# Designs tried in a protein design chat: VHH binders against Jerky protein homolog-like (JRKL). Part 24

Target 1, 218 residues: Jerky protein homolog-like (JRKL), of Homo sapiens (Human) (q9y4a0r168to385)
Amino acid sequence: LQPEQIYNADETGLFWKCLPSRISVIKGKCTVPGHKSIEERVTIMCCANATGLHKLKLCVVGKAKKPRSFKSTDTLNLPVSYFSQKGAWMDLSIFRQWFDKIFVPQVREYLRSKGLQEKAVLLLDNSPTHPNENVLRSDDGQIFAKYLPPNVASLIQPSDQGVIATMKRNYRAGLLQNNLEEGNDLKSFWKKLTLLDALYEIAMAWNLVKPVTISRAW
Short names: E, the ipSAE of ESMFold2; O, the ipSAE of OpenDDE; V2, 0.75 times the mean of E and O plus 0.25 times the DockQ between their complexes.

## First folded at step 17 (VHH; framework vhh_7w1s_2)

Design i3 (from i1 with Y103M; at its last look DockQ between E and O 0.73; V2 from the best seeds 0.77)
Fold by OpenDDE, look of step 17:
Structure i3 (fold): chain B 218 residues (1-218), chain A 116 residues (1-116)
Amino acid sequence: as target 1 above (218 residues)
Amino acid sequence: QLQLVESGGGLVQAGGSMRLSCAASGSISSNYMGWHRQAPGKQRELVAAISGGRTYYDDSVKGRFTISRDNTKNTVYLQMNSLKVEDTAVYYCARLPFGRDTMDYWGQGTQVTVSS
């Protein structure tokens, strides 16, 4: 397999209403000094190939099946693949759906566009939220997932964290920029921030992650 | 209520280029602006989005389409290069005000037809 055909996915939690510089996460809550605790959290899954040139649309898991902020927007029109789960966590069902309906088709299209064989491997760390390898396989068997051994996963994990960290930095920077443009006080800004805003911003944040940042993570 | 008006659509041959414009009746500063499209028999999908200088593109258009904005003109653009037959759709402009509990504002749409 070529680097173009090797993918990795990793999940991270995001308190999307939290300001990084003043954030303390205590007992799963984001606390901003002088402000009420914000419990708005989503799980984000990042996926890209080894070259970093193919970054899949972010997968985001939120609590709400249809958030209020999505009243006039179909979830399919989002800059992310949105799923709902009662705890806003990745689970086996969501992952399988993502794999079958999003990962496989997108990877096929990408590889086709590159003139490569439509064969690929998704490398995953061991997580209870990931389905058995046997069920993570395309119909033709050419695209499949493989779990990394714990020893290897530990070597890759820091790099993955770098990618995620970069994305989160970009997200925060983007929000701050929006705040400056709005001219509102910071408190009011965060209070008004919606999940939809956050999803757009995080998608843009992901877009800003350079391929070299991803490739170096491998 | 903000009004969005799309223009620039029409008929173009595969491999050709087209530039769409979306004129807003008000300021689009500090807003997420996006282009969506809906092909016959398909669901509407987000094509590209922009906020400030930050952008998002659907994989299907990456490297071919460019979204940009001119705040002085309250206009967002979609430069479409290397057009494909599958790009045929009604293209819609939308605005998502930042920091509001408001939903997208939509234009009327402009038809883009790419012939083989």
Scores: ipSAE 0.850, ipTM 0.943, lowest interface PAE 0.5, mean pLDDT 89
Fold by ESMFold2, look of step 17:
Structure i3 (fold): chain B 218 residues (1-218), chain A 116 residues (1-116)
Amino acid sequence: as target 1 above (218 residues)
Amino acid sequence: QLQLVESGGGLVQAGGSMRLSCAASGSISSNYMGWHRQAPGKQRELVAAISGGRTYYDDSVKGRFTISRDNTKNTVYLQMNSLKVEDTAVYYCARLPFGRDTMDYWGQGTQVTVSS
């Protein structure tokens, strides 16, 4: 397998109403000084190959049903693959759906477009939210997942801290730019921000993560 | 009420290029602007989006399409290079103003047809 055929995915929480500076996080909540605590969170899953040349569409798990303007269960009109879950947590069902319906087809098309064999591995941390690896396999068996042993995971799982941190910085910088262009104070901006705004901004933030940032993390 | 008018569509041979324009009747600063497309018998899909200098592209068009905008002219562009037959669709301009949770601002569409 070439590095183009080796993928990694990892999850992070995002308090999507948080801005840089003058904010704090207390016990899983985000607090803006002088304002009510910000508690809204989504789960984001980032997935890319080892070269960083193929970044898959972000997977976002939130509590809300689809934004009003997108009434289909199809994510084609959103810049992310959105799933709804009571606590906004990734779970076994959502992960399996993502793997079968999103990961496998997108990886096949990418590898075909590069003239590579349609064979790939998804390297994962051990996590209760991930199904057993023996069921994470394409119909032809060529695209499959492998869980990393704990003693190996820190050596070759690149997307956790640096890549995710870069994406979150890009997200907050983009929101700040919108705040300044609107001429809002912090209270007005915070009140106006919607989940749909956040989905667009986080997708653009992911797009801004350069391939070299991803490849260096390996 | 904002109106969006697409133009620039037409017939083009595979491998060719085309530029779409979307003229807005009002300011598009501080908005997420996007291009969506709907091929015959398929659901409408997001192709590209822009806000400020930040962009999003669907995997199927990365490296071939470029979205841009001119806030002075209230116009959004989609430069489409290396066109393929599967790019054949009606292309719609769309707008999401900041702070809205509804994507109700759509143009009427412009047809792009890519021939072999």
Scores: ipSAE 0.730, ipTM 0.895, lowest interface PAE 1.0, mean pLDDT 80
ESMFold2 (binder alone), look of step 17: mean pLDDT 82; pTM 0.839

Design i4 (from s3 with L96V; at its last fold request DockQ between E and O 0.79; V2 from the best seeds 0.82)
Fold by OpenDDE, fold request of step 24:
Structure i4 (fold): chain B 218 residues (1-218), chain A 116 residues (1-116)
Amino acid sequence: as target 1 above (218 residues)
Amino acid sequence: QLQLVESGGGLVQAGGSMRLSCAASGSISSNYMGWHRQAPGKQRELVAAISGGRTYYDDSVKGRFTISRDNTKNTVYLQMNSLKVEDTAVYYCARVPFGRDAYDYWGQGTQVTVSS
């Protein structure tokens, strides 16, 4: 397999909204000791190939089953693949759905566009949110997932964390930009921030992650 | 009340280029502006979006399409290069205002047909 055919996925939590008495967007801290804060969290799964040139649409898991923003919006009109789970956590069912309905088709299309064989491997760390390898395989068997050995996973994880950190930094920068454009105080800004806003900002943050940042993580 | 009007669609050969425009009757500076498309028999899907200088692209158009905006003209553009037959669709522009949690306005759409 070529680097174009090798993918990795990793999950991270994001507090996309924070309503504290004191907010530091830059530092990413929503909680101030002694102050009550309202926080909203989502789980984000990032997936890209080893070249970094193919970054899949982010998978985002939130608590809201039918967010207000989605009432009039088909899921295909979102800049992310959105799933709902009671705790806003990735689970086996969501991952499997993502793999079958999003990962496999998108990877096939990408490889086809590059004139490559439609064969690929998704490298995963050992996580309770990842289904058994046997169920993560395309119908033709050409696209499948493999768990990384713990020793290898430990080497890759720091790099993955770097990618995620970059994305989160971009996200914060995007929010700051929005705040500047809106001209609102920070409290008003956070009150106004919606899930759809956050999804767009997260997606754009991911888009800003350079391929070299991803490729170097490998 | 905001009006979005798409233009620039038409017939083009595969491999060709086309530039779409979305003219807004009001300011678009603090909004998420997006291009969506709906192919026959398929659901409408987000193709590209822009807010400030930040952008988003669907995987199907990455490297081929470029979204841009001119705030002085309240216009959003979609430069489409290396067009494929699969890009054939009605293309819509839409707005998500910050804090609204919804698409509040849609254009009427412009037909893009890519022939083999």
Scores: ipSAE 0.909, ipTM 0.968, lowest interface PAE 0.4, mean pLDDT 91
Fold by ESMFold2, look of step 17:
Structure i4 (fold): chain B 218 residues (1-218), chain A 116 residues (1-116)
Amino acid sequence: as target 1 above (218 residues)
Amino acid sequence: QLQLVESGGGLVQAGGSMRLSCAASGSISSNYMGWHRQAPGKQRELVAAISGGRTYYDDSVKGRFTISRDNTKNTVYLQMNSLKVEDTAVYYCARVPFGRDAYDYWGQGTQVTVSS
């Protein structure tokens, strides 16, 4: 297998309506905790190949069955693959759906476009939210998942601290750029922010993660 | 109320190029502007989006399509290169207003047909 045929996925939580309060804490100030919007969380799953040249559409798991930010139930109009779950946690069913309906077809299309064999491995950590290996394979068996021992997994996961931190920094920067263009004060801007805004911003933030940032993590 | 008008569609041979335009009747600076498409027998899907110089592209069009905007003309563009028959669809310009709990408006659509 070539590095372009080796994929990794990992998950992170995002409090999408949280002000950049970490800068206030760093300067010895605290934001006022306890606003309900601050506690709103989604799970983000990032997936890319070892070269970073193929970054898959983000998978986002949120509480809302039908996000209030838009009326359409059609998730293909979103810049992410959105799933709903009571606690906004990834679960076995969602992961399997993503693998079968998104990962496998998109990897095949990418490899075909590059003239590579349609054969690939998805390297995963041992999360209880991931299905067992025997159900994570394509019909022809050429695209499959493999769980890594913990010592190896920490060495080669490109969505580790550097990649995820970069994406989250890009997310915060994008929100602040929109705030400047809107002309609202921070509190007004924060109240106005919707889940749909957050989905667009995190998708654009993922797009801004450079391939070299991903490949260095390997 | 913001109005969106698409133009630039038509017939093109596979491997060819085409540029779509979306003229807006008002400012688009703080909006998430996007191009969506609906191919025969398929659901409408997001192809590309832009806000403040930041972009999103669907995997099927990365490296071939480029979204851009001109805020002085309130116009969004989609440059489509290396067109494939599978790109045949009605292309819609859309706006997602920042901070509102609803979509704004869709354009009327422009047909793009890629012939083999």
Scores: ipSAE 0.754, ipTM 0.900, lowest interface PAE 0.9, mean pLDDT 79
ESMFold2 (binder alone), look of step 17: mean pLDDT 82; pTM 0.832
OpenDDE, look of step 17: ipSAE 0.876; ipTM 0.956
ESMFold2, look of step 18: ipSAE 0.750; ipTM 0.902
ESMFold2 (binder alone), look of step 18: mean pLDDT 82; pTM 0.828
OpenDDE, look of step 18: ipSAE 0.890; ipTM 0.963
ESMFold2, fold request of step 24: ipSAE 0.739, 0.712, 0.752; ipTM 0.896, 0.883, 0.902
ESMFold2 (binder alone), fold request of step 24: mean pLDDT 81, 82, 82; pTM 0.825, 0.827, 0.827
OpenDDE, fold request of step 24: ipSAE 0.900, 0.899; ipTM 0.969, 0.968

Design i5 (from s3 with A102D; at its last look DockQ between E and O 0.76; V2 from the best seeds 0.80)
Fold by ESMFold2, look of step 17:
Structure i5 (fold): chain B 218 residues (1-218), chain A 116 residues (1-116)
Amino acid sequence: as target 1 above (218 residues)
Amino acid sequence: QLQLVESGGGLVQAGGSMRLSCAASGSISSNYMGWHRQAPGKQRELVAAISGGRTYYDDSVKGRFTISRDNTKNTVYLQMNSLKVEDTAVYYCARLPFGRDDYDYWGQGTQVTVSS
């Protein structure tokens, strides 16, 4: 397998009405009005190959069953792969659905477009939210998951140059740009912010993560 | 009330290029502007979006399509390179204002047909 055929996925929580930051200029994580409870949290799963040249569409798990995007039933596309769960947590069922319906097809399409064999491995830590390895295989067996021991998994997750931290910084910057362009006071801005805004901003934030940032994390 | 008018579609050979334009009758700064497409027998899908220089692209077009905007002309562009037959669709321009949970305006659409 080549590096383009080796994938990893990481999960993070996002309080989408609070600006995500490692070191916040706005006094910590949630210093603005409008942050209410854990219900305003989503789970984000980032997935990319070792080169960083293939960043999969973000997977987002939220509480809303089907956030409205349009009044027409034929235009429901979002810039993320959205799943609903009571507590906005990743669970075994959602992870399996994501693997079968999103990861496998997107990886096949990418590898095909690059003229590479449609064979890939998804490297994971052994999390209770991840299904058994035996069920995480494509129908032809060529795309599959493999769990890493905890000591190996920790070696591939840098803390200060982390892909997730960069994405959250980009998310905050995008929200601040919208706030300045709107001209709203801070309280009005956060009241106005919708889940749909957050999904667009986090998707754009993910797009801004450079391949080199991802490849160095490996 | 805002109007969005797409132009630039037509017939092109596979491997060719085409640029779509979306002229808006009002300001497009501070908004998410998007290009969507609908192929025959398929659902409408988001292709690309832009807000304040930040962009999103669907995997199927990444590296081939470029979204851009010109705020002085209130116009959004979609540059489409290395076109494939599967890119054949009606392309729609849409606006999503910040703080809304639905698109408020759609263009009439422009047909793009890629022949092999």
Scores: ipSAE 0.735, ipTM 0.894, lowest interface PAE 1.0, mean pLDDT 79
Fold by OpenDDE, look of step 17:
Structure i5 (fold): chain B 218 residues (1-218), chain A 116 residues (1-116)
Amino acid sequence: as target 1 above (218 residues)
Amino acid sequence: QLQLVESGGGLVQAGGSMRLSCAASGSISSNYMGWHRQAPGKQRELVAAISGGRTYYDDSVKGRFTISRDNTKNTVYLQMNSLKVEDTAVYYCARLPFGRDDYDYWGQGTQVTVSS
């Protein structure tokens, strides 16, 4: 397999109404000085190939099946692949759905466009939220997931964290930029921030992550 | 009330290029502007979005399409290169103001047809 055919996915939690540099997270609550605690969290899964040139659309898991932000908006009109789960956590069902309906088709299309065989491997760390390897396989068997041994996963994880950290930094920077453009005080800004805003910002943040940042993580 | 008017659509051969424009009747600053498309029998999908200098692209158009904006003209553009037959759709411009729960304004759409 070539680097173009090797993918990695990693998950992270995001308190999307929080700026970590200004907010403390205590017991799952985001607290802004002088403000009410905010408990808005989503799980974000990032996926890209070893070259960093193919970054899949972010997978985001939120609590609400139909967030108010999505009243008339189809999921396809979102800049992320959105799923709902009561705890806003990745689970086996969501991951499998993502793998079958999003990962496999997108990877096939990408590899086809590059003139490569439609064969690929998704490298994953061992997480209880990931299905068994045997169920993470395309119909033709050419695209499949492999779990890394803990010892190897530990070597990759710091790099993955670097990618995620970069994305989160970009997200924060984007929000701040938005705030500056709005010309509102910070309190008003945070009150107005919607999930839809956050999804756009995080998608743009992901877009800003350079391929070299991802490739170096390997 | 804001009006969005798309233009630049039409018929183009596969491999060709096309530039769409979305002219807003008012300021589009501090907003998320996006291009959506709806192909026959398919759901509407987000193609590209822009806020300030930040951008988003759907995987299907990455490397081929470029979204840009000119705030002085209140216009958003979509440069489409290397067009494919599957890019055939009605393209819509939409505005998402910050702090809103949904898109507040949509254009009427412009037809883009890519022939083989």
Scores: ipSAE 0.882, ipTM 0.958, lowest interface PAE 0.5, mean pLDDT 90
ESMFold2 (binder alone), look of step 17: mean pLDDT 83; pTM 0.849

Design i6 (from s3 with Y32S R54S Y56S F98S Y103S; at its last look DockQ between E and O 0.01; V2 from the best seeds 0.00; counts 0 for: pae E 17.9 > 2, placed apart)
Fold by ESMFold2, look of step 17:
Structure i6 (fold): chain B 218 residues (1-218), chain A 116 residues (1-116)
Amino acid sequence: as target 1 above (218 residues)
Amino acid sequence: QLQLVESGGGLVQAGGSMRLSCAASGSISSNSMGWHRQAPGKQRELVAAISGGSTSYDDSVKGRFTISRDNTKNTVYLQMNSLKVEDTAVYYCARLPSGRDASDYWGQGTQVTVSS
């Protein structure tokens, strides 16, 4: 297999409405006492090949099935692949749907466009939210998943080696830039920030991660 | 890389008490830590969290569960009192996300079964 045919995915939590402070997270709202921290968190999953030339749309798991901010936008027009789950956690059903309906078709199309054999492996860490690898295969068996041994996961997963940190830094910078451009004070800006705003910002943050940053992490 | 191992689960009668432990492979003194649970057929939910000296609880367990931390042993505890049958679940210890630097690592889980 060529590096273009080797993919990795990894997950991270994002408190999309939160100033960086773990005290605020414990009390729920980033700067307002009394809110549970779960209501303002999403899970994001990044997926890219070893060259970084193919970055898939982010997968985002939020708590709301039909968030209020989405009324003017249908799900197909979102800059991410959005799923819902009560606690905003990745789960087995969501991961399998993403693999079958998003990962496999997009990888097949990419490899075809590059003249490569439509054969690929998705390297994953061992997580309780991931399905059994035996069910993570394309219809022809050529695109499939393999779980990394626990003692190797940090050595070969590019997302654990700083790609996620870069994306989160880009997200933070983009939010600050938008705040300055809108002229709002800090409290007013964070109060008005919607989930839809955050999805666009994190998608832009992912797009700003350069292919060389991803390939270097391998 | 932080490793988390849960222990202390088992079978207990309703109204009883149980103490769960979560041993960490490294320092947790600067981290937000939490206990989650997943009941059969339900999704995983956060039930308790600790950051520094501050604690937070889901309404369903408030007053019955107490989270604590011993930084010298790198261990987080969940004291569970007045247990109810609906508390039956697999309990997971996790380092909680803290925005830009957080990582979502889980322990392997420990089963708690509350009989009526």
Scores: ipSAE 0.000, ipTM 0.105, lowest interface PAE 17.9, mean pLDDT 72
Fold by OpenDDE, look of step 17:
Structure i6 (fold): chain B 218 residues (1-218), chain A 116 residues (1-116)
Amino acid sequence: as target 1 above (218 residues)
Amino acid sequence: QLQLVESGGGLVQAGGSMRLSCAASGSISSNSMGWHRQAPGKQRELVAAISGGSTSYDDSVKGRFTISRDNTKNTVYLQMNSLKVEDTAVYYCARLPSGRDASDYWGQGTQVTVSS
């Protein structure tokens, strides 16, 4: 397989109403001085190929099936693939759905556009939220997931964390920039920030991650 | 700047089929695309979307409409089968937003009229 045909996915939690520089995260809560504790968290899954030139839309898991901020927005128009789970965690069902309905089709199209065989591997770390390898396979068997041994995963994970860290930095920077542009005080900004706003910002943050950052992570 | 032009609309009898095309002035291979429609007196609604090779549909058109794309032609299609009178609307092609700073691009739309 060529680098274009090798993908990796990793998950991270994000308190989307928290800016680490100004907020302390204690026991799963974000506290800002003078503000109420905010418990707004999502799980984000990033996926890209080894070249970094193909980044899939982020998969985001939130608590609410129909967030209020989505009232005027069709889920199909979201800049991310949004799923809901009671704890806002990735689970086996969500992952499988994502793999079958999003990952496989997008990868096929990408490889086709590049004139490559529609064969690919998704490398994953061992996580309890990931389904068995046997169920993560395309119908034709050409696109499938492979779990990395723990010893190898530990070597790759730090680089993956670098990509995620970059994305999170971009997200924070974007929010701060938005705050400055709006001219609102910080309290008002956080109060007004919606999940929809956060999703757009997160998507932008991901888009700003350079291919070289991803490729170097491999 | 990206321009979208819809075509393929017209008059069709209920139960008939129609294929719409959306031609883009540039590459849309990396963009999510959607077909929207607006019926008289109603709000514009998304009916089909394609992201990469993944497709999604509104429940009202699921099983009847198919969205597809040809990246070599920079064109998105909407195959509409088993058309109903309630499908009558102006159909629009648009790039779906990928971020806060992303611009939404709309075509001029194409009229689809389904007669009983």
Scores: ipSAE 0.000, ipTM 0.213, lowest interface PAE 14.1, mean pLDDT 85
ESMFold2 (binder alone), look of step 17: mean pLDDT 83; pTM 0.841

## First folded at step 18 (VHH; framework vhh_7w1s_2)

Design h1 (from i4 with A102T; at its last fold request DockQ between E and O 0.79; V2 from the best seeds 0.81)
Fold by OpenDDE, fold request of step 24:
Structure h1 (fold): chain B 218 residues (1-218), chain A 116 residues (1-116)
Amino acid sequence: as target 1 above (218 residues)
Amino acid sequence: QLQLVESGGGLVQAGGSMRLSCAASGSISSNYMGWHRQAPGKQRELVAAISGGRTYYDDSVKGRFTISRDNTKNTVYLQMNSLKVEDTAVYYCARVPFGRDTYDYWGQGTQVTVSS
């Protein structure tokens, strides 16, 4: 397999909304010590190939089954693949659905466009949210998932964290830009921020992650 | 009330290029502007979006399409290069205003046909 045919997926939590009781945005934490904050969380799954040139649409798991944004929009009109789960966590069912309905078709299309054989491997860590590798296989058997050995996973994990950290930094920067454009105070900004806004910002943040950042993580 | 008007569609050969424009009757600076498309018998899908200088692209168009905006003209553009037959669709412009949690306005759409 070529690097173009090797993929990795990793999950991370994101508090996309923070309503601090006091407007103190501490670096990366929405909570001011001693003050109750209202936080909304989603789980984000990032997936890209070893070259970093193919970054799949983000998979996002939220609590909301029917966000207001969904009333007017089909799921395909979102900048992410959105799933709903009671705890906003990735689970086996969601992962399988993502693999079958999103990962496999997108990878096939990408490889076809590159003139490569439609064969690929998705490398995964041993997360409890990942289904058995035996059920993560395309119908033709050419695209499948494999678990990384623990020793290898430990080596890749810091790199993956770098990618995620970059994305989150980009997300924060995007929100800041929006805040500046809106001209609102920080409290009003957070109050106004919607899930759809967050999904767009997350997607755009992911878009800004450079291929070299991903490839170096391998 | 905001009006979005798409233009620039038409017939083009595979491998060719086309530029779409979406003219808004009001400011687009603090909004998410997007291009969507709907092929015959398929669901409408987001193709590209822009807010400020930040952009999003669907995997199917990455490397081929470029979304841009001119705030002075209240216009969003979609430069489409290396067009494929599968890019054939009605292309729509839409707006998501910050803080509204919805697509509040859509254009009427412009037909793009890519021939083999």
Scores: ipSAE 0.906, ipTM 0.968, lowest interface PAE 0.4, mean pLDDT 91
Fold by ESMFold2, look of step 18:
Structure h1 (fold): chain B 218 residues (1-218), chain A 116 residues (1-116)
Amino acid sequence: as target 1 above (218 residues)
Amino acid sequence: QLQLVESGGGLVQAGGSMRLSCAASGSISSNYMGWHRQAPGKQRELVAAISGGRTYYDDSVKGRFTISRDNTKNTVYLQMNSLKVEDTAVYYCARVPFGRDTYDYWGQGTQVTVSS
């Protein structure tokens, strides 16, 4: 397998309705100036190959079933792969569904478009939210997952602190750009922010993560 | 009422290029603007989106399609290169206004047909 055929995925939480502040960092809670602490969060799963040239569509797990703008049949109109879960946590069912319905097809299409063999491995840490690796394979067995020992998994995480931090920084910068363009004060801006806005911003933030940032994490 | 009018579609050979335009009747500078497409028998899907200089692309079009906008002309563009037969669809322009969780203003669409 070439580095282009080697993938990693990992999860992070995002308090999508807040900007970081000194106080938010210290307390571990999101604080917006003039607002009480906000605990609205989603789980984001980033997935990319070792070169960083293929960043998969973000997987986002949130509490909301659907924004008003889409029904179950309209999920392709979102810039992320959205799943709903009562606590906005990744779980075994969602991970397996993502692997079978999203990861495998997107990787297959990417490799085909690059003229590479449609063979790939998804390297994962072992986690209770990840299914047994025996069920994580494509129908032809050519695209599959492997769990790594904890010490090795910690060394191979392209969505680690550097990649995740960059993406979250890009997200907040995008929100600030929208605030300036809206002409609202900070209170009005944050009151207006919706989940749909956040999904667009985080997807654009992920797009801004450079391949070199990802490849250096390996 | 903001109006969005798509244009620039037509017939093109596989491997060719085409540029779509979406003219808005009002300002689009503070919105998420997007191109969606619907192929025969398939669901409408987001192809690309733009807000400011930030962009999103569906995996199927990355490296081939470029979304851009001209706020002076209130126009969003989709430059489509290296077209494939699979890109054949009706292309729609849409707006997602900041602070609302709904899509506003779908146009009539413009047909893009890529011949082999």
Scores: ipSAE 0.727, ipTM 0.892, lowest interface PAE 1.0, mean pLDDT 80
ESMFold2 (binder alone), look of step 18: mean pLDDT 82; pTM 0.825
OpenDDE, look of step 18: ipSAE 0.874; ipTM 0.955
ESMFold2, look of step 21: ipSAE 0.723; ipTM 0.889
ESMFold2 (binder alone), look of step 21: mean pLDDT 82; pTM 0.825
OpenDDE, look of step 21: ipSAE 0.884; ipTM 0.960
ESMFold2, fold request of step 24: ipSAE 0.716, 0.720, 0.725; ipTM 0.883, 0.885, 0.888
ESMFold2 (binder alone), fold request of step 24: mean pLDDT 81, 81, 81; pTM 0.822, 0.818, 0.821
OpenDDE, fold request of step 24: ipSAE 0.900, 0.900; ipTM 0.969, 0.968

